# Ledger of designs, part 1: VH-VL binders against Endoplasmic reticulum disulfide reductase DNAJC10 (DNAJC10)

Every score and structure here is a prediction.

Target 1, 103 residues: Endoplasmic reticulum disulfide reductase DNAJC10 (DNAJC10), of Homo sapiens (Human) (q8ixb1r130to232)
Amino acid sequence: EIITLERREFDAAVNSGELWFVNFYSPGCSHCHDLAPTWRDFAKEVDGLLRIGAVNCGDDRMLCRMKGVNSYPSLFIFRSGMAPVKYHGDRSKESLVSFAMQH
Positions, changes and structure headers below are counted from each chain's first letter, unless a header gives other numbers; Kabat numbers aren't used for antibody chains.
ipSAE, averaged over its two directions, is called F for ESMFold2-Fast, E for ESMFold2 and O for OpenDDE. V2 adds 0.75 times the mean of E and O to 0.25 times the DockQ between the complexes of E and O.
[cut] stands for letters that were removed.
Atom coordinates printed by the task and the answers are left out, and those that the model quotes come from them; centres of patches stay.

## First folded at step 15 (VH-VL)

Design a5 (from z3 with heavy chain Y101S F106W)
Fold by ESMFold2, fold request of step 17:
Structure a5 (fold): chain C 103 residues (1-103), chain A 123 residues (1-123), chain B 112 residues (1-112)
Amino acid sequence: as target 1 above (103 residues)
Amino acid sequence: EVQLVESGGDLVQPGRSLRLSCAASGFTFSYYYMSWVRQAPGKGLEWVATISGSGGSTYYADSVKGRFTISRDNAKNSLYLQMNSLRVEDTALYYCAKEGSDYEYWDDAFDIWGQGTLVTVSS
Amino acid sequence: DVLMTQSPLSLPVTPGEPASISCRSSQSLLHSTGYNYLYWYLQKPGQSPQLLIYLGSNRASGVPDRFSGSGSGTDFTLKISRVEAEDVGVYYCMQALEYPYTFGQGTKVEIK
């Protein structure tokens, strides 16, 4: 299940003690539209193993800036007590699964 | 292709209300932040208000907060500015501006501007 | 609020010569995103503003190569390597790091 994270709930969710993989996206971004089906398939495949989130930067652009997002989409792993880890790989489901399993 | 057309500017007395409209075309309106920027005659530019693509986030200059309301109707591709309790210092040409593009990293530049609609507040 | 200060406010130019406009912010515009949230606009006489430079140094689509933006943090410069008659108008810098977005006072560029 992909959980949409808004400003009021973001910090509590990613500091909850669970591992989060979060997609920061913009609805006006073509790369974000291209990723959307793959992100959904990925979320289904790793369901129960980690939490999958999304942030609509088109609704709260300043939240995304505050989290250091400088391009769309940006994919990060969050774990309480550690710096967020940005995903730099290709946007295939297989690569996303591999990255998630490393963390 | 991309166009913004403002309307609703008028001559009004202080304390009155006025509603500005901006008709958008040539792009997917709901994807983009929209803003109002004003320019008093012979003066520089002043940002007034911004609204997110969904309408869920709004921001205002201190000079208009509590008096002006920015809104949008994504079904009508229209942006609005409701201006209450107008003052002489609100006299300006009001521009509608689109923020950003479909590129992934320049989403807060005013890349398309309308022609402006003139609001004059005078007794 | 982030205060934006432009200089000069008036810039008479001779066609063919370089021109330079300074913009200074009261706070750093460099964010942890790695970008400077600094923008340049030109308002030609009788026209709406148009975007020239975004994120400190990137030319907007259709803007001639003679325009360049530079600087980081609090000190930014717009340069025109060779001024043409069509470049007259008022130039504004703007910060979009945080609300309220704020503009410089404008620099009026006109032919001597």
Scores: ipSAE 0.342, ipTM 0.820, lowest interface PAE 3.5, mean pLDDT 89
Fold by OpenDDE, fold request of step 17:
Structure a5 (fold): chain C 103 residues (1-103), chain A 123 residues (1-123), chain B 112 residues (1-112)
Amino acid sequence: as target 1 above (103 residues)
Amino acid sequence: EVQLVESGGDLVQPGRSLRLSCAASGFTFSYYYMSWVRQAPGKGLEWVATISGSGGSTYYADSVKGRFTISRDNAKNSLYLQMNSLRVEDTALYYCAKEGSDYEYWDDAFDIWGQGTLVTVSS
Amino acid sequence: DVLMTQSPLSLPVTPGEPASISCRSSQSLLHSTGYNYLYWYLQKPGQSPQLLIYLGSNRASGVPDRFSGSGSGTDFTLKISRVEAEDVGVYYCMQALEYPYTFGQGTKVEIK
């Protein structure tokens, strides 16, 4: 359901042709903890419609920095051949679903 | 209360080895990168080494690469610095430092520092 | 390595007066997202360093508002609007854009 992406397989995954919505988080971030339950519920609701990923920046912050992440959580949409799109909306399940369905 | 307590500093001769320890408390240790920063007597600060929360990634200053090893035991909330082939220029107060915070904006800052442990290398 | 250069190295000040410390980097510390990986620390006499400013312009928790950080790219400034006796110590800038992390030489702030 939620796929943890490591450095080695990240690019291959997001360039697979499928739509990816990825949560870049850090374990030490309180806002990340707040989002975690919502992200899980969101992932369940959109299961099969797009790919849901997670990157632990506390484990590999250089990967996150390489991807342009410097705040947590950071939510990005990835699609092959397109520039990533950062999500800036409300961190509610409804808003996340709405955003995902627009892409 | 969040705190770091270093230990293991001693007076040793050049070429000898020494192991420093840092005991962490007051926060979830495994969530954060940890670092060693040293300060020679009367001098400025110098970054020594950094280790990721899981311990999977380590980084070293060129001045200590191949001689020092940073490691951690998350079960014991402890950070270590194994120092081999010590040199006179390694003489310094060694600080244990926690990287990052619970801020939404990620920072690589050292937000918590220990009191330091003194390492003296002299013949 | 990124070279960090502070000026001045010694800064005597009168209590109540403002203070300004410059920090320059040999390469830009500006990340593609718009944040600068520049940090300021204060080491008071006989104490461990403490974080003052993170990401160039953000005050750390508990830091008085008389402290402010500014600048971008390669030129940064730490300002104290009105120096107090407790502000005495050595101030360091540090870059964490890339390894190795590097510090400035330090600026010693003293009361006249």
Scores: ipSAE 0.671, ipTM 0.915, lowest interface PAE 0.9, mean pLDDT 94
Fold by ESMFold2, fold request of step 17:
Structure a5 (fold): chain C 103 residues (1-103), chain A 123 residues (1-123), chain B 112 residues (1-112)
Amino acid sequence: as target 1 above (103 residues)
Amino acid sequence: EVQLVESGGDLVQPGRSLRLSCAASGFTFSYYYMSWVRQAPGKGLEWVATISGSGGSTYYADSVKGRFTISRDNAKNSLYLQMNSLRVEDTALYYCAKEGSDYEYWDDAFDIWGQGTLVTVSS
Amino acid sequence: DVLMTQSPLSLPVTPGEPASISCRSSQSLLHSTGYNYLYWYLQKPGQSPQLLIYLGSNRASGVPDRFSGSGSGTDFTLKISRVEAEDVGVYYCMQALEYPYTFGQGTKVEIK
């Protein structure tokens, strides 16, 4: 399940002690639209293993800027007590799963 | 064709209210931040207010806080500016502007502007 | 609030010659995202403003390559390598680092 994170719940969620993989996107971004089906399939495959989130930067630009998002989409791993880890790989499901399993 | 068309500008007395509308077409309206920017006759540009795509976040210039309310109706592809307690210094051409996005960039630029609607506040 | 100061305020130009417009901000526009949140607009006579440069140095779609933006932090420059008659109008810089968004005073470019 992909959980949409808004400003009020974002920090509590990613500091909960669970592993989060979060997609920071913009609704007007073509690469974000291209990722969407893959992100959904990825979320189903890892269901129960880690938490999958999404942030709509078209709704809260300042949250995304505060988290260092400088392009769309930006994919980050969050774990309490550690610096967020940005995903730099290709946007295939296989690469996303491999990256998530490393963490 | 991407278009923004403002309406509702008028001549009003100080202390009165006015509501501006902006009709959007040619793009998915709900995806983008929208803004009002004004220009007093013979003067420069002044940002007035911004609203997020969903309408969940709003921001205002200090000169209009508490008097103006920005809103949107995404089902009607329309942006609004409710202007209360109007002052002579609110006299300006009011532009509706779409905040653009580069497909690969975090973008706060006003890439599409309307033609403006004139508000004159005079006694 | 971030104060934006342009110079010159009036710039008479000869067609074919280069031109430069300076914009200075009261605080750095460079964010930890790596971007300068600085934008340039041109308002031609009788028209709405149009975007020229975004994020300090990127040309907007359809903007001729004779326009270039440079600078970082607090000092920014818009350059026109060879001024053409169609380039007349008022040029504005704007910051979008933080609300309220603020514009410079404008630089009126006109033919001598």
Scores: ipSAE 0.268, ipTM 0.796, lowest interface PAE 4.0, mean pLDDT 89
Fold by OpenDDE, fold request of step 17:
Structure a5 (fold): chain C 103 residues (1-103), chain A 123 residues (1-123), chain B 112 residues (1-112)
Amino acid sequence: as target 1 above (103 residues)
Amino acid sequence: EVQLVESGGDLVQPGRSLRLSCAASGFTFSYYYMSWVRQAPGKGLEWVATISGSGGSTYYADSVKGRFTISRDNAKNSLYLQMNSLRVEDTALYYCAKEGSDYEYWDDAFDIWGQGTLVTVSS
Amino acid sequence: DVLMTQSPLSLPVTPGEPASISCRSSQSLLHSTGYNYLYWYLQKPGQSPQLLIYLGSNRASGVPDRFSGSGSGTDFTLKISRVEAEDVGVYYCMQALEYPYTFGQGTKVEIK
């Protein structure tokens, strides 16, 4: 399941003690559209292993800026008590799973 | 072709209300922030209000807070500005502007502007 | 509010010669992401404003390469390497780092 995170609930969610992998996207971003199917498949595959989130920067641009997003899509791993880790790998399901399992 | 067309500008007396509309075409309207920017005759540009793609977030200039309401109907590809308690200083050409771009790095520039609709507030 | 100050307010130029417009912000427009949220617009006579430069130094689509934006933090500059007649109009800088968005006063560029 992909959970849409909004400003009010974001910090509480990512600091809940669970591992979060969050996709910061913009609806107008073509690359975001390209990633969307892969992200859905990825979310299904890792269901129950970690939390999958999505932030619509088209609805709260400032939230995305606050979180250090400077391009779309941006994929970050969040774990309570740790600095977020940005994903720079291939946007394939296999690579995403591999990265997620390393954290 | 991307296009914004404003309408609703009129001559009104102070204290009256007016509703501006902006019809958008050529892009997926709901994906982008939209804004109103006004320009008094012979003056510079002044940001008025901004609304997020979903309409869930709105922002206003202090000069219009409590009087103006920005809204949108994504099903109709339309942006609105409800202006209440109009003042003489609200006299301006009101531009509808699209925020965003095809670039992955920014989405807050006014990359598309309408031709504007004139609002005149006079006694 | 972030105050945007342009200089000069009036700029007569000779065709073929360079032009330079300054824009200063009351606070830094440099975000932690590394971007400066400073934009330049041109409003030609009788027309709507049009985007020239985004994020301080990037030319918008269709903008001739004689236009360039530079600067960081609180000091920004728009340069025209060789002014043409079609460059006449009012130039505005704008910050979009935070609400409210604020514009400079505008710089009126005219042919001398």
Scores: ipSAE 0.683, ipTM 0.917, lowest interface PAE 0.8, mean pLDDT 94
Fold by OpenDDE, fold request of step 17:
Structure a5 (fold): chain C 103 residues (1-103), chain A 123 residues (1-123), chain B 112 residues (1-112)
Amino acid sequence: as target 1 above (103 residues)
Amino acid sequence: EVQLVESGGDLVQPGRSLRLSCAASGFTFSYYYMSWVRQAPGKGLEWVATISGSGGSTYYADSVKGRFTISRDNAKNSLYLQMNSLRVEDTALYYCAKEGSDYEYWDDAFDIWGQGTLVTVSS
Amino acid sequence: DVLMTQSPLSLPVTPGEPASISCRSSQSLLHSTGYNYLYWYLQKPGQSPQLLIYLGSNRASGVPDRFSGSGSGTDFTLKISRVEAEDVGVYYCMQALEYPYTFGQGTKVEIK
């Protein structure tokens, strides 16, 4: 399940103690559209292993800026008590799964 | 072709109301923030208001807060500016502008502007 | 509010000569992401504004390479390497770091 995160509950969610992998996207970004199907498939595959989130920067771009997003899509791993880790790898399901399992 | 077309500008007396419209075409309207920017005759540009793609967030200049309301109808690809309690200093050419682009790195700039619609407030 | 100050306000230029416009912000426009949220627009006579430069130094689509933006933090510059007749108009800088968005006063570029 992909959970849409808004400003109000973002910090509480990513600091809950669970591992989060969050997709910061903009609806107007073609690359975001390309990633969307892969992200859905990825979320299904890792269901129960970690939390999958999505932030619509088209609705709250200031939230995205505050979280250090400087391009779309931006993929970050969040774990309580640790600095977020940005994903720079291939945007394939296999690569996403591999990265997620390393954390 | 991406295009914005404003309408609704008129000559009105102070205290009256006016509603501006902006018709968008050539892009997926609901994906983008939209803004109104105005320009008094012979003066510079002044940001008026901004609304998010979904319409859930709105932002206003202090000079128009409480008097102007920005809204949108994504089904009609339309942006609106409801102007109440108009003042002489609201006289300006009002532009609607699209914020952002399809680029991966940014979505902030006013990359598309309409031709503007003239609002004149005079006694 | 972020105050944007342009200089000069009037800039007469001989065709073929370079032009330079300064824009200063009352606070840094450099975000932690590394981007400067500074934009340049040109409004030609009788026309709507058009985007020239985004994020301080990037030319918008269709903008000739004689235009360039530079600077960071609080001081920015728009340069035209060789002014052409079609470059006549009023140039505005704008910050979009935070609301309210604010514009400079505008710089009127004219041919001598």
Scores: ipSAE 0.692, ipTM 0.919, lowest interface PAE 0.8, mean pLDDT 94

Design a5 (from z3 with heavy chain Y101S F106W)
Fold by ESMFold2, fold request of step 17:
Structure a5 (fold): chain C 103 residues (1-103), chain A 123 residues (1-123), chain B 112 residues (1-112)
Amino acid sequence: as target 1 above (103 residues)
Amino acid sequence: EVQLVESGGDLVQPGRSLRLSCAASGFTFSYYYMSWVRQAPGKGLEWVATISGSGGSTYYADSVKGRFTISRDNAKNSLYLQMNSLRVEDTALYYCAKEGSDYEYWDDAFDIWGQGTLVTVSS
Amino acid sequence: DVLMTQSPLSLPVTPGEPASISCRSSQSLLHSTGYNYLYWYLQKPGQSPQLLIYLGSNRASGVPDRFSGSGSGTDFTLKISRVEAEDVGVYYCMQALEYPYTFGQGTKVEIK
């Protein structure tokens, strides 16, 4: 399940001790629209293994800027006590799963 | 054809209220942050307020905070500025501005502006 | 609040000659995103402002190549390589690093 994270709960969620993979997106971005079905399929495949989040930067772009997001979409893994890890691979489900399993 | 049309400017006495409207067309209104920017006669530009695409986040210049309220109705493609307790210093041409044309880079740029609506506050 | 200071405030120009406008901010506009949140607008006489340069150095769509933006941090420059009569108006820089967004005072460019 994809959990929408807003500023109020973001830090508590990603510092919860669970592994989070978060999609920072903008509603007007065509690459974000292209990713959406793949992100949903990915979330179903890894359900129960890690938490899947999304941040709508169109509603709070300063949160996204604060997290170092400079383009959309941006995909990051968060784990408490560690620096966020940005995903740089292609946007296939297989590559997303492989990256998530490394962490 | 992308367009912003402001309305509601008028001559009013100090202490009164006025509501400005901005009708948007030619783009997906709910995707974009919208702003009001004003220009006093013969003066420069002053940012007034900004609202997020959903309307969930609002920001105000200190000079208007507590007196002005920015809002939007995405079903009507309309932006509003409710101006209460008006002062002579609020006299200006008020522009409606759309932020960002490309969500990859231009979240903060005012890329489309209306023609403005004039508010005059005078006794 | 970030103070934006433009110079000169008045710039008489001769068509065909270059022009340069300076904008300084009271704090760095360079963010860890790697961008400078600095913008240039032109307001032609009797018109609404129009975007010229975004994020320090990128020309907006339809802006002629004679316009260029440069600089980083606190010091920024808008250059017009060969001024044309249609370039007259007031030029504003703006920062959008943080709220409140703030503009420079404007530089009035006019034919001398």
Scores: ipSAE 0.328, ipTM 0.815, lowest interface PAE 3.6, mean pLDDT 89

